# Ledger of designs, part 2: VH-VL binders against q92529r149to334

Target 1, 186 residues: q92529r149to334
Amino acid sequence: LGPGVTYVVKYLGCIEVLRSMRSLDFSTRTQITREAISRVCEAVPGAKGAFKKRKPPSKMLSSILGKSNLQFAGMSISLTISTASLNLRTPDSKQIIANHHMRSISFASGGDPDTTDYVAYVAKDPVNRRACHILECCDGLAQDVIGSIGQAFELRFKQYLQCPTKIPALHDRMQSLDEPWTEEEG
Short names: E, the ipSAE of ESMFold2; O, the ipSAE of OpenDDE; V2, 0.75 times the mean of E and O plus 0.25 times the DockQ between their complexes.

## First folded at step 8 (VH-VL; framework fv_flanvotumab)

Design D8 (at its last look DockQ between E and O 0.30; V2 from the best seeds 0.00; counts 0 for: pae E 11.8 > 2)
Fold by ESMFold2, look of step 8:
Structure D8 (fold): chain C 186 residues (1-186), chain A 123 residues (1-123), chain B 108 residues (1-108)
Amino acid sequence: as target 1 above (186 residues)
Amino acid sequence: QVQLVQSGSELKKPGASVKISCKASGYTFTSYAMHWVRQAPGQGLESMGWINTNTGNPTYAQGFTGRFVFSMDTSVSTAYLQISSLKAEDTAIYYCARTYYYTLEGYSAFDIWGQGTLVTVSS
Amino acid sequence: EIVLTQSPATLSLSPGERATLSCRASQSVSSYLAWYQQKPGQAPRLLIYDASNRATGIPARFSGSGSGTDFTLTISSLEPEDFAVYYCQQRDNWPPYTFGQGTKLEIK
């Protein structure tokens, strides 16, 4: 069928991640997304309710996040999720904010008790390098959005399970070599 | 607090069926995949596969694609394992365990386990 | 298919001693290796994830190291509660979530 599942969500912006997510422990990856949400929420006028962070960031955590990009911040966007990519466009579809192939996405989270209205994902693209992208998803929509992203990951994995030699690219990606971004966003 | 509570031990005859429950509490059920792990008497741990709690879609490890069915009821935050046509070799402790969604680069660990359900199949 | 081989199968030590447990993968698993502890009659408990990171609430005497195919769990000074079976688990290679066969750590 069509181009995947599309949601209208609020894009809050992104913040550069200066190290590979694979080089970070699990707790630190989660804290990276929490800190990224906190920094972007504090910088974006009209963001839904303050995200409450319980822990101060470590010195290592503070050194991992770089500059934010708040172009399009606070804007409603069309997010299309497919097994191939996450595509972010302005509501009129005239401008591409980002197009991230699944190979370029290294971590996604959201809809947890600490991030109830937020979805964050770390991806590479030629505009933002490696960055954590923050979406505000009101009224339980965050669970639907992160679920759709998870389903897209799962479907690629199920294809590999069913025919392991048929889809070697997914296996290579899951073995977690971070590559320089080589695909053009357009 | 975060916990997984499983149904009690079962004694069954060969050919019968059993349905084990795993009730989650203290977290958003649909944010974590639910895995099932088998441990036969005196043996190690064997992953059986998982269910995607957001979609309800199961994934079975090799050897568990026949008589084993994963299901769930999100309204009560409960995952289920059903085993049909029970054999003596199905005698084992069955654990549920949660993990964060499998990502292409993110690591998922089994950070919370149920207490286990002993299923004994005897003639 | 990937196989995780733990050694030794049984390790007999006394409280206060240092324990070193090995897990070898038949193919590289990068750093995606976890360690679990299982006491008799109990569910497994996560100790270490991603080869070297302690899970929440795990005492500092537990440490993990290694990458690729060769991994080690070290307990720097054994406590009485540390005598248990230890399992390694990988998720990077197919099939995912494969466990090793276990190392039993016994009191001498």
Scores: ipSAE 0.005, ipTM 0.519, lowest interface PAE 11.8, mean pLDDT 79
Fold by OpenDDE, look of step 8:
Structure D8 (fold): chain C 186 residues (1-186), chain A 123 residues (1-123), chain B 108 residues (1-108)
Amino acid sequence: as target 1 above (186 residues)
Amino acid sequence: QVQLVQSGSELKKPGASVKISCKASGYTFTSYAMHWVRQAPGQGLESMGWINTNTGNPTYAQGFTGRFVFSMDTSVSTAYLQISSLKAEDTAIYYCARTYYYTLEGYSAFDIWGQGTLVTVSS
Amino acid sequence: EIVLTQSPATLSLSPGERATLSCRASQSVSSYLAWYQQKPGQAPRLLIYDASNRATGIPARFSGSGSGTDFTLTISSLEPEDFAVYYCQQRDNWPPYTFGQGTKLEIK
């Protein structure tokens, strides 16, 4: 990826995730992400995914998903994907919406068959704590975005293989993030 | 039916090369990563690495660099393992196994396996 | 490198009995643990993924539990076809995805 790849996408906001993704199986993580997409799309005016009838959410999902933060919702942004981070900026690149270090990202996925234009990822940051961030990626771009994220992680894996003694396991790095955020740790 | 079919057993001399094939059917070849696993006689399973079937990018585990080459041909949904400069210690059953493509949590478990290919290296 | 240690090395039981197999990791692997069954002359078969999820087509008598460093595969009532070698595998976010040395489940 070198300096990273940049996409123009729409940011729809995020929703708090109240449980560690590490403690959940793949199916549950996927369900959480999909539910997050649905909820945020319903909350953001003009979001394309809001028009389909949804099944009522399970009690389990409702207990895991918290409040939404719709700051910057609907904004076109520049998304830069690198081995270091996902960087979300305003189009003029003057304002950083979010800079999520790759080690702080615990899960990412596309939408379901009804929300194919959406990408969601779960990250920790001082502002939103643990939250699922929703991106609208139009015109088939969602697959490219997911592919780029995957490539970034693949490169990290390769780096680990080359220097296994220098890179702590991801779970160890993420475990430290399960501690409550303090102003000093952010 | 989803399956991986590997090429037949091989008998080689030291210093020779072997190329094992793993043909996928019943699913989209480029939607799953292909892993290779070695099992020496009477021993356990050892991960060798994998190939990204979408990009063709191989990744080799420690100890499997140099003489081991992963490749693929998407036109026939087949992954290949080539071993050069064969040694007696390369005698083993080699398995291909598929995984879901990457998540931020890594690859999935190995849900479908080839039947294995026995490679015997003997003088 | 994460090392997985399985115990016991060999387990001798009769059909109908309960089998309990252990897998211990040298460090935490969260829930990123899989179990495989291998019969003689066959490829491994996925039984459990993510510590406790049964793979497709796996009978309900198989169950997985545990997190962190200690994991257990349980077969509630052994069938004749269950006598095989069982491997655990860690799939933590970093490769390689190492296997345990295996537990041989044999008929008493």
Scores: ipSAE 0.021, ipTM 0.637, lowest interface PAE 5.3, mean pLDDT 87
ESMFold2 (binder alone), look of step 8: mean pLDDT 90; pTM 0.923

## First folded at step 12 (VH-VL; framework fv_flanvotumab)

Design M6 (at its last look DockQ between E and O 0.17; V2 from the best seeds 0.00; counts 0 for: pae E 5.2 > 2, placed apart)
Fold by OpenDDE, look of step 12:
Structure M6 (fold): chain C 186 residues (1-186), chain A 129 residues (1-129), chain B 108 residues (1-108)
Amino acid sequence: as target 1 above (186 residues)
Amino acid sequence: QVQLVQSGSELKKPGASVKISCKASGYTFTSYAMNWVRQAPGQGLESMGWINTKTGNPTYAQGFTGRFVFSMDTSVSTAYLQISSLKAEDTAIYYCARDSYYLVENPAYGTTSSYFDYWGQGTLVTVSS
Amino acid sequence: EIVLTQSPATLSLSPGERATLSCRASQSVSSYLAWYQQKPGQAPRLLIYDASNRATGIPARFSGSGSGTDFTLTISSLEPEDFAVYYCQQRSNWPPITFGQGTKLEIK
């Protein structure tokens, strides 16, 4: 990815995720992101996909998804995806909406068949704690965005493994580690 | 049911071009990327790359740049592979395969593989003088 | 490029026997590994994804295990229809996506 790839997308906000993604199975993770997309789309005026009658959320999902933060919702943003981070900025690049380090991002997903233009990712930050961030990626960008995120995940992980001083994270073990690896702040 | 149906076998001369079609049904075509895989006679599987089925943006694997072109027609839910300047070594079965890579995980937190969940029946391209 | 090496090249067994197929990666692929079955004259079929998850419709006799560099496909009790070529595959969102060279499971 080099310096990273940049997309113009719409930020719809985020919703708090009250449980570690590592403690959940793949199916549940998928459901959480899809539910997050649905909830945020319903909450944000003008969001596409809010019009279809949704099945009531499961009690389980309701217990995992917390409060929404709709700050910057509906704003067109510049999304830069790199091995370092997902960087969300206003179009003029003057304001940072969010800068999520790759190590703080656990999961990313496209939408369901009804929400194909949406991408959601779960990240930790001081402001939102653990939250699912929702992006509207119009005109077919969703596939490219999710692909780029995946690539970034992989490349970052490879870089980590190549560092002789670092022990590979026990990522296959569902251990409740808050951080899978510590970057030595050189 | 998800189905990928490819065009029939092709016999071509060296230097000619071929265009293979892959028609998708049973799902929303534009919701999944489409991959192409080559298999030479008696050989293993080789990834050629994939196409974004919404934007048409292709990604080519090494060795499959230049003569190989991925395209699509969303109106008929069809992906295409065009091979120009055919060579004898292009003789192979070509497969389209749906990519379900809409979910990614940070390997640090666990991993989810992307995989080819549905395949076309394959198209044999024979290049002979 | 990540190279996947499958072993053995050929495995000769009888129906009812247990089959164990190996796939080794030249470097860690975490759990980004899938297994495919290809019968003669047919397209490959997805068997296992994420190293250990069975794809939809795949019989319980198929199981996958492993992480990092070493992976195993196990068929607990071979059925006649299981004799085929099996490929492992590692995935990236950027080329190259690579396959193993395949293991031919043939009837003894």
Scores: ipSAE 0.245, ipTM 0.743, lowest interface PAE 2.6, mean pLDDT 87
Fold by ESMFold2, look of step 15:
Structure M6 (fold): chain C 186 residues (1-186), chain A 129 residues (1-129), chain B 108 residues (1-108)
Amino acid sequence: as target 1 above (186 residues)
Amino acid sequence: QVQLVQSGSELKKPGASVKISCKASGYTFTSYAMNWVRQAPGQGLESMGWINTKTGNPTYAQGFTGRFVFSMDTSVSTAYLQISSLKAEDTAIYYCARDSYYLVENPAYGTTSSYFDYWGQGTLVTVSS
Amino acid sequence: EIVLTQSPATLSLSPGERATLSCRASQSVSSYLAWYQQKPGQAPRLLIYDASNRATGIPARFSGSGSGTDFTLTISSLEPEDFAVYYCQQRSNWPPITFGQGTKLEIK
């Protein structure tokens, strides 16, 4: 990706994730992102593709999600995806909404039939701790955004594997889910 | 009932072009990415890449970035694979396959979940002098 | 790039026997592994997704297991229609999606 790929999307907010995603199976991870999207869509007026057939969440699923942060909800933003980070900023004010280093991002989900216009990604940062961040990606853009995030993950990982003299923090992170993030720049 | 119906077999000479169609029915075409898979005679399955069916943006696997072009026409729910400058090694069955879901993980935590739940019947392209 | 290696290349068994097919990944794919069945002259059919979940309409005799790098497809009691080629598949390395080279299950 080099300098990155930039998309214009809508930032809907984030919701704290109270458990490590590695401690949860795939089905639970998927349900968490769908529930997070549903909660934010209901809270943000004008969110596209609102869930009308939403089933009540399980009590267990509801206990995994915590407090929402809607500070920048509904803003159009520039999302830049690179092997270094996901960078979210406003085009007109140049304000940085979030900058998540690739090492702090565990996964992204979206572009499925139930959440056609949405991408959710789970990341850690000092302000929000572990949270699920939600993007509204209109007009089929979700497919491209999720693909670009996946490509950035793989390219970063390939770079690490081709340079084995680097500290193997990646392997350590996979073996310990509760340790602080490592290999952050600056 | 979800169905992917591909165009019929093609017999071509080296240097010619072919355009394979894959018509979707029984679901919303623009809600699922469309993948293309090649199977040379007597060999296994080889992914060629996929197309975003809402935007038309293709992604090509390594080795398929030259003579292979993915396109679509959403008005008829149809994806296309065009192969130009055909070579004898292009002789194969070409399948379209619907991508069921996207979940991408940082490899430090896991991998991407994806599977192909519906396939076209395949189109045999034979390139012979 | 993640290479999927299937074994054995060919498995010769009779109806009623148990079949065990292996797929090994060159690096972890967690549980994100699918299995397909392909009969001669036909398109592949999805059997198992996410390592262990049977696709709709797949008989209970098909089961999948495994996580990380080692995966198994088991057919508990072979039926005549089960003699086919079986492929495993993952999509963890963008853009390459990879398939195993296949295991041919043939009747003795």
Scores: ipSAE 0.071, ipTM 0.577, lowest interface PAE 5.2, mean pLDDT 79
ESMFold2, look of step 12: ipSAE 0.058; ipTM 0.547
ESMFold2 (binder alone), look of step 12: mean pLDDT 89; pTM 0.920
ESMFold2, look of step 14: ipSAE 0.014; ipTM 0.535
ESMFold2 (binder alone), look of step 14: mean pLDDT 89; pTM 0.927
OpenDDE, look of step 14: ipSAE 0.164; ipTM 0.711
ESMFold2 (binder alone), look of step 15: mean pLDDT 89; pTM 0.925
OpenDDE, look of step 15: ipSAE 0.048; ipTM 0.576

## First folded at step 14 (VH-VL; framework fv_flanvotumab)

Design N1 (at its last look DockQ between E and O 0.04; V2 from the best seeds 0.00; counts 0 for: pae O 12.5 > 2, placed apart)
Fold by ESMFold2, look of step 14:
Parts: C-alpha cells; sequence; structure tokens
Structure N1 (fold): chain C 186 residues (1-186), chain A 129 residues (1-129), chain B 108 residues (1-108)
C-alpha cells in the first residue's frame, strides 16, 4: 500500500470501550468521545484546550467507558495514516507505540467546537480490548487528521467493493471489529 | 489561509471540451477529497461527485458518469474537471469544494458524514451555438 | 436518493427580524445536515454542519437545530448582509450527496 500521510501529534492516552460501537447511535458515540477526551485530558498534565469542569457523566456513559491507560500519555508521536492502518511511532520512528489496522477502527471524530485540537478514534488494541484513543493536534491539524482518516476509510472500502465478494465474506469483515486482534483478516 | 482558486470563465460551442482547474493552498491537499458542484443559471446546487486526492480515484454522481472526468496533479495541489462533447445544457457555474470531515465511520458499517467548508469562486462555462 | 425539501421558497423580512428556514428530508439523515449561504455572484459559504454546529467565523445569530427528517436554520436578528439564498445539504449514506432547492431570503 502507499506510504500514507504522516503527522506529529500528541498521544494523550486511551480509555476502554465496553460496548460495540455498532450498538450505539450517533448521539451516544459523540458523547462517548467527548467524555473520553474529558477524562484523559484531566489525567494528563499539559493538555492543550482544557475542558471546563463537566457535570458527572450519565449512568449510560459510565457503563460504556472502562479503565483508562495512560502508559504513553503526553508523548509526541508520529501518526501515519494509510489505507492499511493508523500507525503510531515515536518521533524518531524507532518504536511502534500502536498499529491499528483500518478494519479494526470503528470511527474517528474531532472534539467540540470549543476544543478543536482533539481527535478521538475507537479501535481494538493488541490486548483484545476496544478502546477510545485520544490525540491532541494543534491549529487546525485535527481537521487534517480527520480528513486523512476519512479518505483512507473511503478508499479502502472502494478497493474492497472492487474485489469479488461473497455475502458471508463481507459479513465476516464487518464482524471482525468485535474479534481478537490476532484473528487473521478475512 | 485555505483557498481554492479556479480557472476563468469559458465560452464554448457544442461538441467542444473544457478543462477547469481548482488550485488549493493553505492545507494538505491529499488530506481532503475534492468535490465538484454544478449550478445551472438561476438554479440550485447539484453534486457531481468527488475525487480522492491521495490516489486520484474519482466517484461520480448519477448522471455524471459519461462526459465528465475528475483528475488531479498533487505536485501543484490542483484538481481538474474536464467536460467533453459539450452540450447547451452544460451551461453552468462549476464549483470545486473541499470535503470536510468531523465524524467519520468505517464505511464497512455504511455511515459517513461530510460537508463542504471551502469553495472555489466558481467557473462559468457557457455553451452556445 | 434522499430528497431535501426547503420551505418557504421565498421569505421576505426586514433587518432586525427573526428568520426561520425549514429543511425536510425524505428519510432520516440523523444529524448529518449542513446549511450554506449564497449571495449573488458568490460561491456558497458553509454556515452550519452536523445540524447545529456553527462553522468557523459564522456569527452567533445563526443557529441550526433538528435531527432525523426535520431541520431548522434560525437567524435571530437579521443583518443587511444576511439577505441571500440558503441551501441545506446531506450525506448520511453512501454515496449520494444532495442539496435542497434553496430558500431565498429577501429584504422586504
Amino acid sequence: as target 1 above (186 residues)
Amino acid sequence: QVQLVQSGSELKKPGASVKISCKASGYTFTSYAMNWVRQAPGQGLESMGWINTKTGNPTYAQGFTGRFVFSMDTSVSTAYLQISSLKAEDTAIYYCARDSYYLVENPDYGTTSSYFDYWGQGTLVTVSS
Amino acid sequence: EIVLTQSPATLSLSPGERATLSCRASQSVSSYLAWYQQKPGQAPRLLIYDASNRATGIPARFSGSGSGTDFTLTISSLEPEDFAVYYCQQRSNWPPITFGQGTKLEIK
């Protein structure tokens, strides 16, 4: 696949998502990303565009979001977006922090209009858990990142439609977002 | 600042061809799809389709799969619309527009949202006998 | 194809009045609706995206609301520069993008 496009952004961390994103409507998905950004930003020193203190999350949101993971929180990273994956590496590109295959990413969104520096995406991580990952992107870069992800999704889907398909095979691809990371792609 | 600058107006006869350019600046060209929108005189807006700016792969709306060709040159951050075998009914203003994303879903699940945050100034193509 | 029907076709008001423009979709578009303003001889300008979010640089007097099939653009107090044609637009499914036919907001 082509080399993709690379950005330097700040990785703020991730928070576990306990439900499949397929089972949630648009309003709930956006609330989950806003709450995930809020929780991670409050836990990470030096996050830009800090949120105002929020009301406690609803019981529904609390039942959907699980444990946070701040292992690499606040680190500047190189994010490469291609039709194959979102690849997160240290700025010197010597260490892979995460590699999220595009089929394993359910969606990505920007932050609120007041906090336009954030991108959140939901993907399965290598330890067989779904998580919402939070990136801090400055000065309009968040829209560049979202646009690149959107075009990568669309191109991968168009390439998929050009292959001979079987109904079970297409169904299996859509279901793989709920399967272990080590499962071979179908 | 984000800008989309289109080529100047065109006066053509039926059967000729035209190629409209749309030069982008102020952003990463390959990060956003480029859309084309037609507006006939005194009429509303009509989507023609878009081009994926990473690969140059076009998608055409229904009714635009024949004489209309989207292309690009990423080295100069420019998208193109070519119309061949011009007809009088092709008389219109043609806009390029950047496809902006706020929330994107994996299309394996059949949902996406997009809207046009920056537009070119428009190119009037007039076709008359 | 999802058809967007705007009403009224023409709205005649004076500066300082409140304008309410409607857009109705033939089937649900969730919240994936945008509003544009177009003045004569100019390109359209994005006002509202995702039903209710103001685009960069859009004055607070513009607001959008609605979800599903019924959407509204409101201008709380009209300024002289607000007299233009307004379009709604959706892309909530693959691949069709559609616009409404427009509402012309004229000075009375």
Scores: ipSAE 0.203, ipTM 0.663, lowest interface PAE 3.7, mean pLDDT 79
Fold by OpenDDE, look of step 14:
Structure N1 (fold): chain C 186 residues (1-186), chain A 129 residues (1-129), chain B 108 residues (1-108)
Amino acid sequence: as target 1 above (186 residues)
Amino acid sequence: QVQLVQSGSELKKPGASVKISCKASGYTFTSYAMNWVRQAPGQGLESMGWINTKTGNPTYAQGFTGRFVFSMDTSVSTAYLQISSLKAEDTAIYYCARDSYYLVENPDYGTTSSYFDYWGQGTLVTVSS
Amino acid sequence: EIVLTQSPATLSLSPGERATLSCRASQSVSSYLAWYQQKPGQAPRLLIYDASNRATGIPARFSGSGSGTDFTLTISSLEPEDFAVYYCQQRSNWPPITFGQGTKLEIK
């Protein structure tokens, strides 16, 4: 990815994830991200994806997903994916919406077949704590975005392994060989 | 190699001020928060708080507000602890310690604290009449 | 705040012996626990982070275990240089960070 790749996408906000993704299996992680997409899309006016009458969320998912932060929701943003971070900026690059270090990202996934234009990733930051961030990626861009995230993570991880002098924190440990970062295409 | 080098020991009178420096090297100074830890003679370790080295925002632990000021100079990769109105009970070794958590670039983000992976050698501050 | 209680306060052992140090938290800290070693006249050194991960350069004889409220630092076979004070510390994304009161490992 070199210096990184930049996409223009729409930011829809985030929703708090109350449980560590590390403690959850892949299926559950996927379900959480999909539910997060659904909830955020429902909360944001004009979000594409008339979610068909979804079955009531499982009690489990309801207990895992917390409050949404819809700050910057609906904004077109510049998403830069690099081995260092996912950087979310306003189009004029004047305001940083978020800069999530790759080490803080525990999971990323595309949407389900009904939400193919969405990408969700779970990251830790001081503002949102652990939260699932939702991106609307139009025109088939979602696959490219999720692919780039995965690639960046892989490369970052390799780089990390070559630098043994760094002491990882828990969030980095979660992305170790023991608990590799998980990606899924919707 | 990561190194934190602190300023030398200080002998002060009550009511005076002291400023301790912690110079970092061997890593990107602004990528990690800097913590301060106090250790009174014969006592354990006490977290004083930390400074976000990107934003300059300090976070003070309870009991370390008011007289204690965290600051930094990124141009020289140095963190500072200033203690004003010194008291006898301020007699202690003060350590700077790098936080193991990588700082987020977004200046609007607060600072997280994790572990202290590298330490300065400590600075003894003695407050006596 | 989360209070960490270390036990024993003092541990007297001989080189070659196994040392077991305990740290108990007043509430769950998950795996957000570190161990530090401090030798006389020196700054603390990080030994273990996230309850069970050895920091860089830390000998294999040091190991950490535990989760939630109960944690253990084990030194499988004590070396002369291991006699020091050991502190546990819990981390958080929010203040306060707290340390245990320390365990002094001394030569018998």
Scores: ipSAE 0.000, ipTM 0.555, lowest interface PAE 12.5, mean pLDDT 86
ESMFold2 (binder alone), look of step 14: mean pLDDT 90; pTM 0.931

Design N2 (at its last look DockQ between E and O 0.02; V2 from the best seeds 0.00; counts 0 for: pae E 11.0 > 2, placed apart)
Fold by OpenDDE, look of step 14:
Structure N2 (fold): chain C 186 residues (1-186), chain A 129 residues (1-129), chain B 108 residues (1-108)
Amino acid sequence: as target 1 above (186 residues)
Amino acid sequence: QVQLVQSGSELKKPGASVKISCKASGYTFTSYAMNWVRQAPGQGLESMGWINTKTGNPTYAQGFTGRFVFSMDTSVSTAYLQISSLKAEDTAIYYCARDSYYLVENPAYGTTSSYFDYWGQGTLVTVSS
Amino acid sequence: EIVLTQSPATLSLSPGERATLSCRASQSVSSYLAWYQQKPGQAPRLLIYDASNRATGIPARFSGSGSGTDFTLTISSLEPEDFAVYYCQQRKYWPPITFGQGTKLEIK
């Protein structure tokens, strides 16, 4: 990706994720992101994804998803995807909405067949803690966005593996992260 | 029930190539990494590495780079091990084994080898002149 | 790489006896150690994970203990089907995942 790739997308906000994605299976993670998309779309006026009567959320999903932060919801943004981070900025690049280091991003997914224009990713940051961020990617851009994120993940990981040092297990990796993100055991 | 079924025994000459298959069933193939383990005759278990079944990204242990290639076909829930330029020392039983850890989409978090909770029956590869 | 050393190399016991197998790591692996059983002509089977947790379907006579560098697999009362080769495995550091050289439990 080099310096990264930039897309123009709409930011819809985020919703807190109260459980570590690492502790969940892929299916559950996917369900969480889909539910997050649904909830945020319902909360944001004009979001296209709110149309279908969704099944009531499972008790499990309700326990995992917390409060929404709809700051900057509906705003067109520049999303820059690199091996270093996902950077969300206003179109004029004057305001940073979020800068999520790749190490802080645990999961990314597209929407379901009914929400194909949406991309969601789970990241840790000081403002939102662990949260699922929702992007509206119009005109088929969602596939490109998720593809770029995936590519960035892969490249970053490859770089990591090229380091001569022993790769610790996942449980030890979090301790070595320079950023003092204390998982508050909520 | 989780099952891993491997292809049959192979007899090859030095310099030849072999491709072993490991078909998974009873679970979501792309949710778990697939490990490969070698066992030479009368010897212990040796990890060769693994493949991320979601991304297709292989990780090779030292000594298993170059001639060894991990691949997969998600459409048929099958992992493959290809060995090229076979040597006599490649004579061994090769096992596929499911990783007990759930894959995460971000390889930084999800591509972690844990334990091997399910094993294929093994594939004997014999390399002889 | 982390080296796991198993002892003894061979353990000869009779059915009904208690078996104690050791695995030592060259450096601390915390509790990230597993035990496998391999019978002749068969694939290995996961017995214990995270030092002390029994895998699904594993009889209660199998137990694991230890942390750091020293680990033990105990079979409280040996059954005839328990005579096999046992391997320890660490997952704290990779690649590679490393195994012990194995302990052969044979019938006396």
Scores: ipSAE 0.019, ipTM 0.592, lowest interface PAE 7.1, mean pLDDT 86
Fold by ESMFold2, look of step 14:
Structure N2 (fold): chain C 186 residues (1-186), chain A 129 residues (1-129), chain B 108 residues (1-108)
Amino acid sequence: as target 1 above (186 residues)
Amino acid sequence: QVQLVQSGSELKKPGASVKISCKASGYTFTSYAMNWVRQAPGQGLESMGWINTKTGNPTYAQGFTGRFVFSMDTSVSTAYLQISSLKAEDTAIYYCARDSYYLVENPAYGTTSSYFDYWGQGTLVTVSS
Amino acid sequence: EIVLTQSPATLSLSPGERATLSCRASQSVSSYLAWYQQKPGQAPRLLIYDASNRATGIPARFSGSGSGTDFTLTISSLEPEDFAVYYCQQRKYWPPITFGQGTKLEIK
């Protein structure tokens, strides 16, 4: 019954995703998030997880993941999850690190046996383009965080269905998910 | 009105196979995931997993990754559960159940709802010698 | 995996009485909990989703509450048709959904 839920988590950074997640099957999307976690954890001191041993990435995964952005790496942040966005702030709330609208988030994963302390999500913004953002959560919190993100997706979608005045916005969202590939080679 | 109609009861011997159908009507079949739930005689409900009806990709719960296969035919709005190498312990009622979440083109964007607003009538599979 | 434990296993009450059914999760499921009713020889029916929201067509005497690990289904005044088995279910995408073992509500 609130405008959102807030968690304190560690932001590890992001890595560019060079292809639309929409164009990838579910198993490939999962592999992308696992590889993204591995690469970002390798670059950040003190990160938890499976970064100590990593299989060589496939040729396909190497073509999908780009450069890392570690500007705020390792910072403890306040993550607010609402039906409107994922909002990432500094602990004192003086600075917004990122604000990702639900419309710009295409995938989220976390709390899996391989990545028990991590949540990853893919979002678009003008600064990072399409990137996979990595959160390190304290023991047990990852499942709550990914669950809250999922609930926010569901509630946002239900809001669109219940509010006829938002039919053009829902139609626009459906069309953008159905859009063909961009960046065709000639 | 939304309706899920399953195929009739089956009596099978150990080692045989069975294919259960679940025909959907009253809604756009490819807009909602289809779940499968098992209930052994006198026992509770056990989630088997689901199939993404837009992509055809199945997801199996723990313990159901071997002999159980989810499939579908969108041209007749029908989901299927196939069980191979039947064992006596497979004796149960099998339900199909519609996910309450509206699927988009890439339903793995975000989480998929896993509660079930409409259920089939159930199909009893009996496995005995 | 998240285990849901329902209590009591059997609850014997008379029509007009108040029923209180409990569901405890082995770890936090936030508000991602649903309740289902199953009458003998019938498929389950969704009663409550997201811990406290009544599904379409569910009478006001049914209410759900709780968050985190402890959840309650309350039936304020039992009707004859309410004697059935009740299941709780968690709906987290990561990990898979699971059901509680059920509470049988029977006429005393």
Scores: ipSAE 0.000, ipTM 0.436, lowest interface PAE 11.0, mean pLDDT 78
ESMFold2 (binder alone), look of step 14: mean pLDDT 89; pTM 0.921

